# VH-VL binders against o81304: the designs that were tried, part 32

Target 1, 187 residues: o81304
Amino acid sequence: CSIFANPAQRAKRKLLELISEEDRGLRTQKDPKKRDEIVNAIESMTVIGRSSITTDDSLSATWRLLWTTEKEQLFIIEKAGLFGTTAGDVLQVIDVNKRILNNVITFPPDGVFFVRSDIDIASPQRVNFRFNSAVLRGKNWELPLPPFGKGWFENVYMDGEIRVAKDIRGDYLIVDRAPYNWTESFV
Below, E stands for the ipSAE of ESMFold2; O stands for the ipSAE of OpenDDE; V2 stands for 0.75 times the mean of E and O plus 0.25 times the DockQ between their complexes.

## First folded at step 19 (VH-VL)

Design w3 (framework fv_zilovertamab; at its last look DockQ between E and O 0.04; V2 from the best seeds 0.00; counts 0 for: pae O 6.8 > 2, placed apart)
Fold by OpenDDE, look of step 19:
Structure w3 (fold): chain C 187 residues (1-187), chain A 122 residues (1-122), chain B 107 residues (1-107)
Amino acid sequence: as target 1 above (187 residues)
Amino acid sequence: QVQLQESGPGLVKPSQTLSLTCTVSGYTFTDHYIHWVRQAPGQGLEWMGWINPSGGYTNYNQKFKDRLTISKDTSKNQVVLTMTNMDPVDTATYYCARDSGDYLWYYGMDVWGHGTLVTVSS
Amino acid sequence: DIVMTQTPLSLPVTPGEPASISCRASQSVDDYLAWYQQKPGQAPRLLIYDASNRATGIPPRFSGSGYGTDFTLTINNIESEDAAYYFCQQYNNWPYTFGEGTKVEIK
C-alpha cells in the first residue's frame, strides 16, 4: 500500500524526516538527543547499504549538503554573517573518473570557498582524499588558504537521490544530488 | 631555466624603509606564489610572507604585518618587498622563493633567489 | 605558530656513514613537511617535500620519513659535499615555520 514498503525506503524516509529541520546540522550541535537519534538512523542505513558499492560511477555528481556533524563546515555556515554574507549551498563535487573531489561552500551571489582534492577509491565504499588547495573567492578577489592534509570517507549508503557518509574523524554527512552541476568556473 | 634574483640596497639606516625587488624569469610569472624569507647572520630561516599568483592578495607573518608590504609588477616580472622602520635587528639575508605551483603549494619552495644581504646600521 | 624543533643542532659524521636529523612539530602538520639543504654562502635548496618525496635532482641517498609531529631526514652514505645546514619546514599552517637548522659536519 505504501511506497515505503521495503525497509530501505522506510529507513531513508525516517532519516530525511529527522534532518529536515536541523539546518544542515547547525541545530543539532546544540541538541545531543537529536544528534544521537540521527546517528542511530544513519547506522541503520549503514546496515542496509553494507554490501552495496558506493564508489562507482554513480558517485560522480554534485552533492548538496543536507546534514553534517563536521565542525569546520558548520562553523563556516554559522559565521558567514560575520563577513556580511550568507552561506548558500554546501557541495561536494566528485568525479570518480578524474579522481577529483571539490568541497564547496557558496556565498551567493559572488562568494565561494572551495577545496580541491585528489581522490582514490580504496574499497567498494571508501574514498581516500588529499587536499591540494583551498581558496576563498569573491567577485574580484581571492584568498588562498593553507592545505589541510588527507583522509577518507565511506559512503555507507547511496542511491539515486542521497548519499550517507562517515569520515575518518567520526563525522557524518548526508547529501542529496544537487539539481545543478557545480564547476570551478561557476560563479 | 627558472631563476629568481633579489636586488636592492645592501645598507639601510635605522628607521628607514627597505625596498627589495625579486626579478623572476624562466616561467609564467603569474603561475606561482612568491615568498619572502629572511635569515639573520648565523641564524635560521624566517618566513615573512607571500603574494599570490595574480598579485591580488598577500599573506604576512604577523611579526611583520604592520611594516611589511609585498606587491607585484607583472609587466616587469617583479615582486617587491617593502618594510618600514628598519632596525639593526632586521639585518639579514633576504630571499625570495617560488612556491611549488599555482594554488598547489604542497611541494615547498622549490626555487630560491641567491639572497641579498641587508645591513641596518647608522 | 607551529614550533619546529630539530635535533641535533650539530651532527659530525664520518664519510660513508649515515646521518639522521629529527624534526618535531609542536602540533600535527600531517605530511606537509619539507627539508632544505643550505651550504655556506648559498640559498636553501629543497630536498624533500611532503615529508618523504625527493625534489627533482635530489640523490637517492636523501630520504625523509614521518607524519604528524615527528619527522626524520636521513642521509645515507654521507659525502663531503653534504656538509651543510639542514632545515625542516612545515607548510600546513600559516605562518610557515622552520626548524633551527642542523649543521652537518664531515669528520
Scores: ipSAE 0.019, ipTM 0.597, lowest interface PAE 6.8, mean pLDDT 90
Fold by ESMFold2, look of step 19:
Structure w3 (fold): chain C 187 residues (1-187), chain A 122 residues (1-122), chain B 107 residues (1-107)
Amino acid sequence: as target 1 above (187 residues)
Amino acid sequence: QVQLQESGPGLVKPSQTLSLTCTVSGYTFTDHYIHWVRQAPGQGLEWMGWINPSGGYTNYNQKFKDRLTISKDTSKNQVVLTMTNMDPVDTATYYCARDSGDYLWYYGMDVWGHGTLVTVSS
Amino acid sequence: DIVMTQTPLSLPVTPGEPASISCRASQSVDDYLAWYQQKPGQAPRLLIYDASNRATGIPPRFSGSGYGTDFTLTINNIESEDAAYYFCQQYNNWPYTFGEGTKVEIK
């Protein structure tokens, strides 16, 4: 019910408008002008968020991909049709207290690829991660895959709705809080 | 065999713009970041920035932010360094180097060009 | 910017002897640390990445160790071809930064 937007709300709205219609980043890959606009908007969000603590329990959530520059995720999203499906939600599932992160790509109705990792809090904005294992799962089958990689990400902005991050390779990630909790479940 | 080759002018006058080209071969151009690193005569190495050729995203050392542009031409397998307003302190050997990374992490620079000396003097 | 400090700056060696070079970061770089060799008139050559892993084609006489702020490059059984400058480089934070170098020379 506020009748005025503060500068932070305007910067956030501009960022979200810029990334709308970008197909989670697939269209941005071919548009240097849009890329530069989005990166500049991210830097504005970085200034707004630079003194905040983004690594407490509020980080624990199922986060849903809105936009990224990460070529591996974008390749999988783009090529999902080759496997007779489409990529659904792409998620980061974080539990700070249990020190876990799952990176998840869904392929409805039953497919999922996810990577389990350990995390530790390095600073008020930085999270270190190390991948432990990966799983490719279908309706009635599951294939474990070897783990790969480690790194860090920094949350340059976070509020009750969205999170904006940069990682050790200079890739950007913009996510919102999913209205559901994703779990790896089986019996 | 993986190869990087720098090309460009060896002499530039103060205030002019430098343009150097890094031509790569022996691997898929878009699979690896390219870094630019310079070395003043008799001195150590200075990282200038990188480009991710798969999307054109760049990251610059803040020291050069206002003068430096790194760009790519995928059809020629080339990365181009452009630096404006050159000064005698910019005299150095300029290297391009390939990032050694894998899909989920990157580390170190595993292949370097031979370097090209750029002298800035009147 | 993270400052990388190397010691010694000059290291005379005799072939067959071991040698060690120290690199200290002004703040933690975890294990995101590389070592390079540079011979006169040549480009740098990657020796070690992630503090302790040898790059492809690097002889076993080169090894690295350390985590956080203190790192060591060890060259066992020095050979004449090992005369060169050696640089550490951190890649944990931007900008990436190099140590000032250590000149290894045959005495």
Scores: ipSAE 0.530, ipTM 0.824, lowest interface PAE 2.7, mean pLDDT 88
ESMFold2 (binder alone), look of step 19: mean pLDDT 92; pTM 0.939

## First folded at step 20 (VH-VL; framework fv_zilovertamab)

Design A1 (at its last look DockQ between E and O 0.58; V2 from the best seeds 0.00; counts 0 for: pae E 4.6 > 2)
Fold by ESMFold2, look of step 20:
Structure A1 (fold): chain C 187 residues (1-187), chain A 122 residues (1-122), chain B 107 residues (1-107)
Amino acid sequence: as target 1 above (187 residues)
Amino acid sequence: QVQLQESGPGLVKPSQTLSLTCTVSGYTFTDHYIHWVRQAPGQGLEWMGWINPSGGWTNYNQKFKDRLTISKDTSKNQVVLTMTNMDPVDTATYYCARDSGDYLFYYGMDVWGHGTLVTVSS
Amino acid sequence: DIVMTQTPLSLPVTPGEPASISCRASQSVDDYLAWYQQKPGQAPRLLIYDASNRATGIPPRFSGSGYGTDFTLTINNIESEDAAYYFCQQYNNWPYTFGEGTKVEIK
C-alpha cells in the first residue's frame, strides 16, 4: 500500500501521458512546446535509470513503438496510405544472446518492411548495431534491399513495461513490450 | 548546386552576442542536420553542435555551456547560431556544414559553407 | 572528450610518392572516424568516412584504414594539389572532436 505514488512512478506516468496522443511522434513534429515537455520528461527518466544495466537478457523482446523523433520512421508511418495501406505496429525485435536486432514496420494485412542488424553490447546501457540486410515483403513476394548504416543507442531507462532510448543522432525512442513475439516468418 | 552560405558580422566587441545565419539551397532543408564548426586562426577545427531542422532538435558541445543556441527558420531555409558573452578567445572562422544524413546516420559533413571570420576585439 | 592525436604535424612530400598520416584516439571510436582535407583559405572537404570509405568524388589515391584507436590516411601518388591540411574526426561520442591537423607540403 502507498499513500502517494513515488517520484519514479510519477515521472513515468507523466511521460506516458505526454506521448499518449502524439500519434507516435507525428504530432510532436509540429509542436516544439510539446517536444520540449516530452524531452524534459525523458531527462527525468534518464536520472531515474542512471547506473542501471539495461543491456542484459531482459532487453530481449519484441518492442513496440510508442513515440519517436526519428524522421525516417515517421515519414514511413505518415505516408503508408500512399501505398494503399496503413502502418501497423512498428517494432524493434531484439535478441541479445543471438546478437540480432530487427527493425520492423508492418503494413496490414500482409506487408512488412524489416531491417536485419547485428548488435554488440558496448556498455551497461549502450548497444552498437550494424545493418546487414533489408527486406520489403508483400503477400506472395519479397524484395531484398541494400542495407547501409550503423550506429548505437543507449537505453537510458528500462523496466518490465517500457524502454526509453537515445541514439547516436540524438533521436529518442519510447517503446513498450509487445504482447506477442514477432518473427521473420510471422506475416 | 547544393550550397551553404554563412552571413553575419565580422567584428564583435567583448561581452556582445554573436548571431550568424547559415542559408542553404539546392536540397530540401529538413533532410539534413546542420553543424556549426569553428576554427581559430592557425588552429584546428572545433565542433560546436548540430540542429535537426525537422523539429528543431539540437545537440551542443558542452564546452560552450549555456552560451550557445542553434535555431532554425524553415520559411527562409536558415539555421542561426547565437552565442552570448563573446570573448577574444572566440575569434575564429565559423562554418556551417551539412550532415550527409543518409539512413538516419552520420557519415561526415559533406558540404561546407565558405566560412565567416568573426573577430572579437575592443 | 575523446582526444584525437595526429602525427606527424608537418609532412613534406614529393609528387608521385606516397604519404601516410596517423590519427590516434584516446579511447576506442570503433570505425566512427572521418578524414577531411583543408586547403589554405578554403573550407574543409570530406575525404573518408567510417575509417575507410571514400566520400563522393574523392579520387582512389586517398585511402583510409584502422579500427578502434589507431587510424591511417594514405595518399598514393601525391599530386601538387594535395598540399593541404588534413584532419581526422571521431564521431563515436559527443562532442565530436578533430585532430590537430597535419600540414602536407610539396618539397
Scores: ipSAE 0.331, ipTM 0.748, lowest interface PAE 4.6, mean pLDDT 88
Fold by OpenDDE, look of step 20:
Structure A1 (fold): chain C 187 residues (1-187), chain A 122 residues (1-122), chain B 107 residues (1-107)
Amino acid sequence: as target 1 above (187 residues)
Amino acid sequence: QVQLQESGPGLVKPSQTLSLTCTVSGYTFTDHYIHWVRQAPGQGLEWMGWINPSGGWTNYNQKFKDRLTISKDTSKNQVVLTMTNMDPVDTATYYCARDSGDYLFYYGMDVWGHGTLVTVSS
Amino acid sequence: DIVMTQTPLSLPVTPGEPASISCRASQSVDDYLAWYQQKPGQAPRLLIYDASNRATGIPPRFSGSGYGTDFTLTINNIESEDAAYYFCQQYNNWPYTFGEGTKVEIK
């Protein structure tokens, strides 16, 4: 009667358990052992998802950060307090058909940092992206940033609930489907 | 001026452990990835691995994953390479190199150390 | 691993003439391709990144082209100081891999 009767579901459960108390990856930064365990679990998921297509229409969603090794995002999350704020949800909003990817860090209630990107589906699992612009927005102000760079990520596993990705720097990203849809707002 | 400099023993006996240090100066140490690349005499270049700016994340060439460790000492602006079970085939000039990119982007290795020759011999 | 194959391995060039070096990848690396120059007894120096962008301080006579699997480094108006080994490197996949190197000699 277990819903985790197959190896894939068991592996997924194990992964989610491992990351559940890691504060989106903040704690893992100084815990190599735990990081290795998580990475190993991700590698197992990679094998499970090896032949799956993870770049089709099902990729289009608002994805919410559960865990990552990307230090830039983690730094922003960790140091938000220095600026009198706190990081809320960290999102990756993808529209495959429109070839758009937005990376979003929210600072409730009114703050948001987001980066606009164009994407190209390079393979059944790989997405190439190019950053076009970035905006830091407060309640009554906005600071635009110029375009800056390109990269790629591969979705090594994806289902109706989560997505596991590896990027150009070898960093890992675990996200779930957010319970809401994020859209860019304008001041 | 941005500078990287490798240091360590020029001679290592077979089965012993190599330890090399890359000392960095001329920029904020925690801003760039650091790579290790080696070159056997008269041969091409071989990428060994990198460590990220904070030192909390590493990526190794699978060829060396069981023997290679890269770490940072931020207090000394140093990156350390440790490789176990050295063999004569590991004789090479070892380079540390700075990644020109930041956390998200890679634009090549823009600054290299002078390299240090490591000979593995009994 | 992605195999990078350079041709030729040796290239004698007369001063003032152009030199072209080819680099072929065993699979597509998009434009994630760099070129390095290495003179005898020295460390490599970055010339080109992203297939066609010159690194800081690199003279205009150096240019890169290509996308996918086939890339070319071109050195226009070869100078004596350009005698060196030249390496291509892909950074589309882990592990990063280099070509064998091409020795450019001045006649």
Scores: ipSAE 0.353, ipTM 0.803, lowest interface PAE 2.1, mean pLDDT 92
ESMFold2 (binder alone), look of step 20: mean pLDDT 91; pTM 0.937

Design A2 (at its last look DockQ between E and O 0.07; V2 from the best seeds 0.00; counts 0 for: pae O 5.4 > 2, placed apart)
Fold by ESMFold2, look of step 20:
Structure A2 (fold): chain C 187 residues (1-187), chain A 122 residues (1-122), chain B 107 residues (1-107)
Amino acid sequence: as target 1 above (187 residues)
Amino acid sequence: QVQLQESGPGLVKPSQTLSLTCTVSGYTFTDHYIHWVRQAPGQGLEWMGWINPSGGYTNYNQKFKDRLTISKDTSKNQVVLTMTNMDPVDTATYYCARDSGDYLFYYGMDVWGHGTLVTVSS
Amino acid sequence: DIVMTQTPLSLPVTPGEPASISCRASQSVDDWLAWYQQKPGQAPRLLIYDASNRATGIPPRFSGSGYGTDFTLTINNIESEDAAYYFCQQYNNWPYTFGEGTKVEIK
């Protein structure tokens, strides 16, 4: 019944407003001051989320990219036009119980690039991952690609709507829960 | 031929600010993180932090975060370490080192500068 | 911080024979561990990354092994040029931390 958002809700709204219209981070790459504002807002979320468990069953979901600083993902999104399309939803598909993570970039109408990973829960907020394989797929074809490496990310804040993460290389990721489930195959 | 070279003062007085420059060549400046590592005389190595030179973003060993700034000058292919309020215990050889990894992965520091000795005394 | 403990701190060796250096982490670092060589008056040189992978240009007489908390650098067929300090470095978490070093000397 509060007519004002509590401090956590205010910090979350500020973050979401700052990342709106940033083209998932493409505009932010060209605007260091905007990036600094967003990172400062992420630090506020980190304080709010400190000591919480962000690696429980609720981490299992199809997560949809709202904003990132990660250069490889942004490069792929930016260069989608070279494949005659634009990048659609960019996803992290996590199943904690099965210990899997798929990083997915969709290219409508039929294209997808995805990376399969094994994951392990290292702490209440930390997930370790190791890439197993990658696939570039079109309508009637697919091309397997070799694995790329390993790392970790920490979910510094998570609620029923969004997740905010920081990785070992100092990059950030902000995602929301997609209203659908993505799978590698369809019937 | 990848090269890193540190430069700066060999002597600073207590409480003053140190500024060291790492100049890189032989590769694209923005492709690799740069680390700073120091080594007190006769002692082991201590990681101070890194910078991602493509955006100038940093990560510091919390031991130094109140005194340490790492910055870059892309036009000169340089990374600059600035450390305030120097103390005799900060006497060390300071190295810059190139991260061998790509944007996501670390595989050690594959190329090091020759180091520069900084002595902190009156 | 993850503390890296090396043993021995000093290791006299005879040319042509093998030598081993141990590195122990205060908590698991999986295989996220590197080894470096530092000759007197010189900068460190990367030998091994990911616990067992030789860096570019490193002779096969250098090998690394281990996982979790216990790691070993092995130098087979010691040569006089191998006299140096050797240290491990974990990169499982920030801050990255180094072992104290092991001085390898020709006896």
Scores: ipSAE 0.496, ipTM 0.806, lowest interface PAE 3.0, mean pLDDT 89
Fold by OpenDDE, look of step 20:
Structure A2 (fold): chain C 187 residues (1-187), chain A 122 residues (1-122), chain B 107 residues (1-107)
Amino acid sequence: as target 1 above (187 residues)
Amino acid sequence: QVQLQESGPGLVKPSQTLSLTCTVSGYTFTDHYIHWVRQAPGQGLEWMGWINPSGGYTNYNQKFKDRLTISKDTSKNQVVLTMTNMDPVDTATYYCARDSGDYLFYYGMDVWGHGTLVTVSS
Amino acid sequence: DIVMTQTPLSLPVTPGEPASISCRASQSVDDWLAWYQQKPGQAPRLLIYDASNRATGIPPRFSGSGYGTDFTLTINNIESEDAAYYFCQQYNNWPYTFGEGTKVEIK
């Protein structure tokens, strides 16, 4: 289609094709070559988005995980079955104006693990965050978890559909705008 | 007690490959990132790269990306550094160091090995 | 890469007096800054992380300050055992980079 005529759209399409069958990064853990290929594509996207602002109001959204190298998230997704559940959508819910970020792993229909954070817009592409609290919730129970520290991520590319980020650990994150808005609910 | 210890050849010939091993003890091996840092004689510190707790992901200084490989052997609690095409300029004390943080955070390198001197010479 | 510049490179200090070492980053590193101590023949030891937090076991006489591009390590009431090289390190960007080091000597 004509919409993929420009370099940015072509690169984006290529990236999405590469990650389409990788099960959010689970399969890539066992395929270093594929991982490297995806990382290279991300680096290309980084160059494309080098001068863009990716921390403005358009960052405020419910972002859904498409692919990541983050081991902790992947572990949770992979091992959820051991606990009689399945991981659903993995989300980052960002509100730039309120300076908040929630990391969410859903376990349908009622389970959810989420971490509350404060954020600081450090640059046109950098977001610093500090974890404030974490909680695991079921249908009618809640388990608070120990406090955490702080980190950062950089949105190296973002448009109306997807966001590509690198974080403090050198991990990569590719997310799209979820078709729904996630909000914290209380038991 | 948390301990890291580097081991390997003290002498490498030019163009040969260096292999160093970092043996880790005193904590759960798969809980921390491991860094490699080198220091030329009388010089400062140079970060080379790290490997994540599981060993499935690495991050290299671009300066070394074409020559450097870091891997883990979890069965032995070891991290291995491999660097190809060694040159006299690569003469340095090589350190492995534990990342104080876990998968999420970095708070410095809190435990270091004693370092091992590697001399590249004919 | 972010360049970390330390000043001075050599710092003679009389016991009981304070020592101050500066570290300047070529660009902002926020507070993603660590300080290390390295004594002769030894590996570096973590002193400060996140610009101002003392690592475990570090005496109160060591303190760090700064944000952005300018950072300072202060050693109050310097002791003979504090003779060492001191390095700053940023971890705001890959690759991590270190300062040149400052040699603190006891007069």
Scores: ipSAE 0.477, ipTM 0.841, lowest interface PAE 1.5, mean pLDDT 92
ESMFold2 (binder alone), look of step 20: mean pLDDT 92; pTM 0.937
ESMFold2, look of step 21: ipSAE 0.488; ipTM 0.804
ESMFold2 (binder alone), look of step 21: mean pLDDT 92; pTM 0.940
OpenDDE, look of step 21: ipSAE 0.036; ipTM 0.659

Design A3 (at its last look DockQ between E and O 0.47; V2 from the best seeds 0.00; counts 0 for: pae E 8.9 > 2)
Fold by OpenDDE, look of step 20:
Structure A3 (fold): chain C 187 residues (1-187), chain A 122 residues (1-122), chain B 107 residues (1-107)
Amino acid sequence: as target 1 above (187 residues)
Amino acid sequence: QVQLQESGPGLVKPSQTLSLTCTVSGYTFTDHWIHWVRQAPGQGLEWMGWINPSGGYTNYNQKFKDRLTISKDTSKNQVVLTMTNMDPVDTATYYCARDSGDYLFYYGMDVWGHGTLVTVSS
Amino acid sequence: DIVMTQTPLSLPVTPGEPASISCRASQSVDDYLAWYQQKPGQAPRLLIYDASNRATGIPPRFSGSGYGTDFTLTINNIESEDAAYYFCQQYNNWPYTFGEGTKVEIK
């Protein structure tokens, strides 16, 4: 009765099912067992995508966070209420041709935290990045922050729908292609 | 002053489990990654694994993945290394070391414990 | 795993002279390269990170250079206290790996 005859599609579906109720990774922080299950599923996806190129033009998109182990992002999402706001979509906007990557945390309706970076394609699956600036923006105010480092991530699986990545700190990222394009607006 | 200190048994019998504790002080315990590195007598350094600041995630050298567990006790400011099925080849000085970087970036291990010698012998 | 190869393994140096240690990676590690000093009976001490940045408290006579696969640690005006083992370490890939170590001896 399974409509997923392709092992890759089955693995992908299983992964998406595992993360569907984990609140982008917040719940997984307190559930090591579930985390391990998800990580194992990611490793399966890694094998599936081992020979694929995941750093070509198809990487250029607005990617929306589905699940991550990155604690800093999760902290911001979790604690947004302390500042009288709530986190909306968490995005990673990539333009391979322009060598740009922006990490974005939205706080609807008008708030946004985003980090600008330049990227370098290091291999068929690896992207090196360097943070250039960060901005916390409200409706009528902006707080710029200085650059604060560099790193890399590897897209271990990517298709027309999702991307699975591992980064320099051993964190995992699962994103889908957002139904909209995010662009930086200037005050 | 930032300090790390390893503690545990200096002697372990083959097939037994090693448990080492890294006690940290002088900074916010949950701000840094902690690494474990070992060094066999007269040999080089071998990275074993790390635990993230919150203790919620670990990464192990595949060489040890089936035997090694790293955990945190935040109430005691301690990181614990557990390694099962010890063998004489595991005889080494074991170090815990603080990652100098923040959560996102690694800039080397800037503070090390003094190390503790563990001898595996019958 | 990325193999880090150091040369030489032993380096006798006269006080006041410079010392250079090479570290070669089996594949590119970009600038994700650190150098450590280890004296007998002591834990390693971080000297250099990101190939060329001195760690806090490290004297200016220590410098690092290189990118990709070839790296060099240079110690200018060698002092007696610099007698130690020196290790390179890459953190571009898991597992992190170290060089064999170079023993710097004072003549």
Scores: ipSAE 0.077, ipTM 0.717, lowest interface PAE 3.9, mean pLDDT 91
Fold by ESMFold2, look of step 20:
Structure A3 (fold): chain C 187 residues (1-187), chain A 122 residues (1-122), chain B 107 residues (1-107)
Amino acid sequence: as target 1 above (187 residues)
Amino acid sequence: QVQLQESGPGLVKPSQTLSLTCTVSGYTFTDHWIHWVRQAPGQGLEWMGWINPSGGYTNYNQKFKDRLTISKDTSKNQVVLTMTNMDPVDTATYYCARDSGDYLFYYGMDVWGHGTLVTVSS
Amino acid sequence: DIVMTQTPLSLPVTPGEPASISCRASQSVDDYLAWYQQKPGQAPRLLIYDASNRATGIPPRFSGSGYGTDFTLTINNIESEDAAYYFCQQYNNWPYTFGEGTKVEIK
């Protein structure tokens, strides 16, 4: 390791430090100054990542939420305690070769909400997606939900550890590669 | 009933600053982006920009070279368009329009105001 | 900017017959394409989004098709109230851009 990180490593470390105590974004919602600091750090990552291809096979992973501005996910995470549980890992599970994406919110020990999507690679950094179906599942039950809709996200930075994305709604997502693979087939 | 209503001056002198207000009702103000679109007399439509009223984030058509600002006043359910250095070529009907903007769902600009004509002349 | 080119610019039609309006993008917009109707002195009305989906309350005589660069709005069984300007709009790339418009008139 070096005494002096290169500029990309410094920008990445700063971003990760800025988000580390933000409770995946719940604390950031209440602090516009902190949000601006994080967004500025994301812009630095965007400049660093501007020439990279982020939609190749390396995008295929179980991605684990570190930080987001996306209000619907944050609402679900925040309100899980009112329903007798807590939100566990929040995931974006991508398989580029199979052209699928699952958005997942876990509620340990047995609960999960997930949305199945098809994806299509639109450019070196942009992924289009379209919802197919959604499921809310508990220990002994499962409730299919009727979704429709589509959108896109752009990975403005990706390396072997993290991914930074911006979506069609202007929301940001910062994720890391989970040390496990999530599948909907749990027994 | 979802409604959007533009208001502001109908006449502006060259080099002056235009300020238009879009007042929304019938839905939660922060749930949908608001676009501004203009139409010169007898001409087509031109997209100017949008604001996400949740947090006040904006995106502008580059054509307007930083003379355009879109802002919001949540307490009044209003979006404000400010455009500096007006020129007679900016004479147009100005519309605000609601984005269908839920999370991962997009339906175009689904509700429009009636528009307000702004004439730029000396 | 993505240039949207509409043809024809003027389209005389006979009630009861179909009409078609073409919209061509200067580069792919996938299916991020909307169609609007604008009657004289009125604001635009959304007809079609995502190239082929009818907006709420739009009669089935309006349909859209296309993907990539070439798109068509079809109005089957033209009614007198359909006389209007019609605009396509892409929303794949910033800035959003509109076609020049097609004036549909009853012959």
Scores: ipSAE 0.011, ipTM 0.582, lowest interface PAE 8.9, mean pLDDT 86
ESMFold2 (binder alone), look of step 20: mean pLDDT 91; pTM 0.934

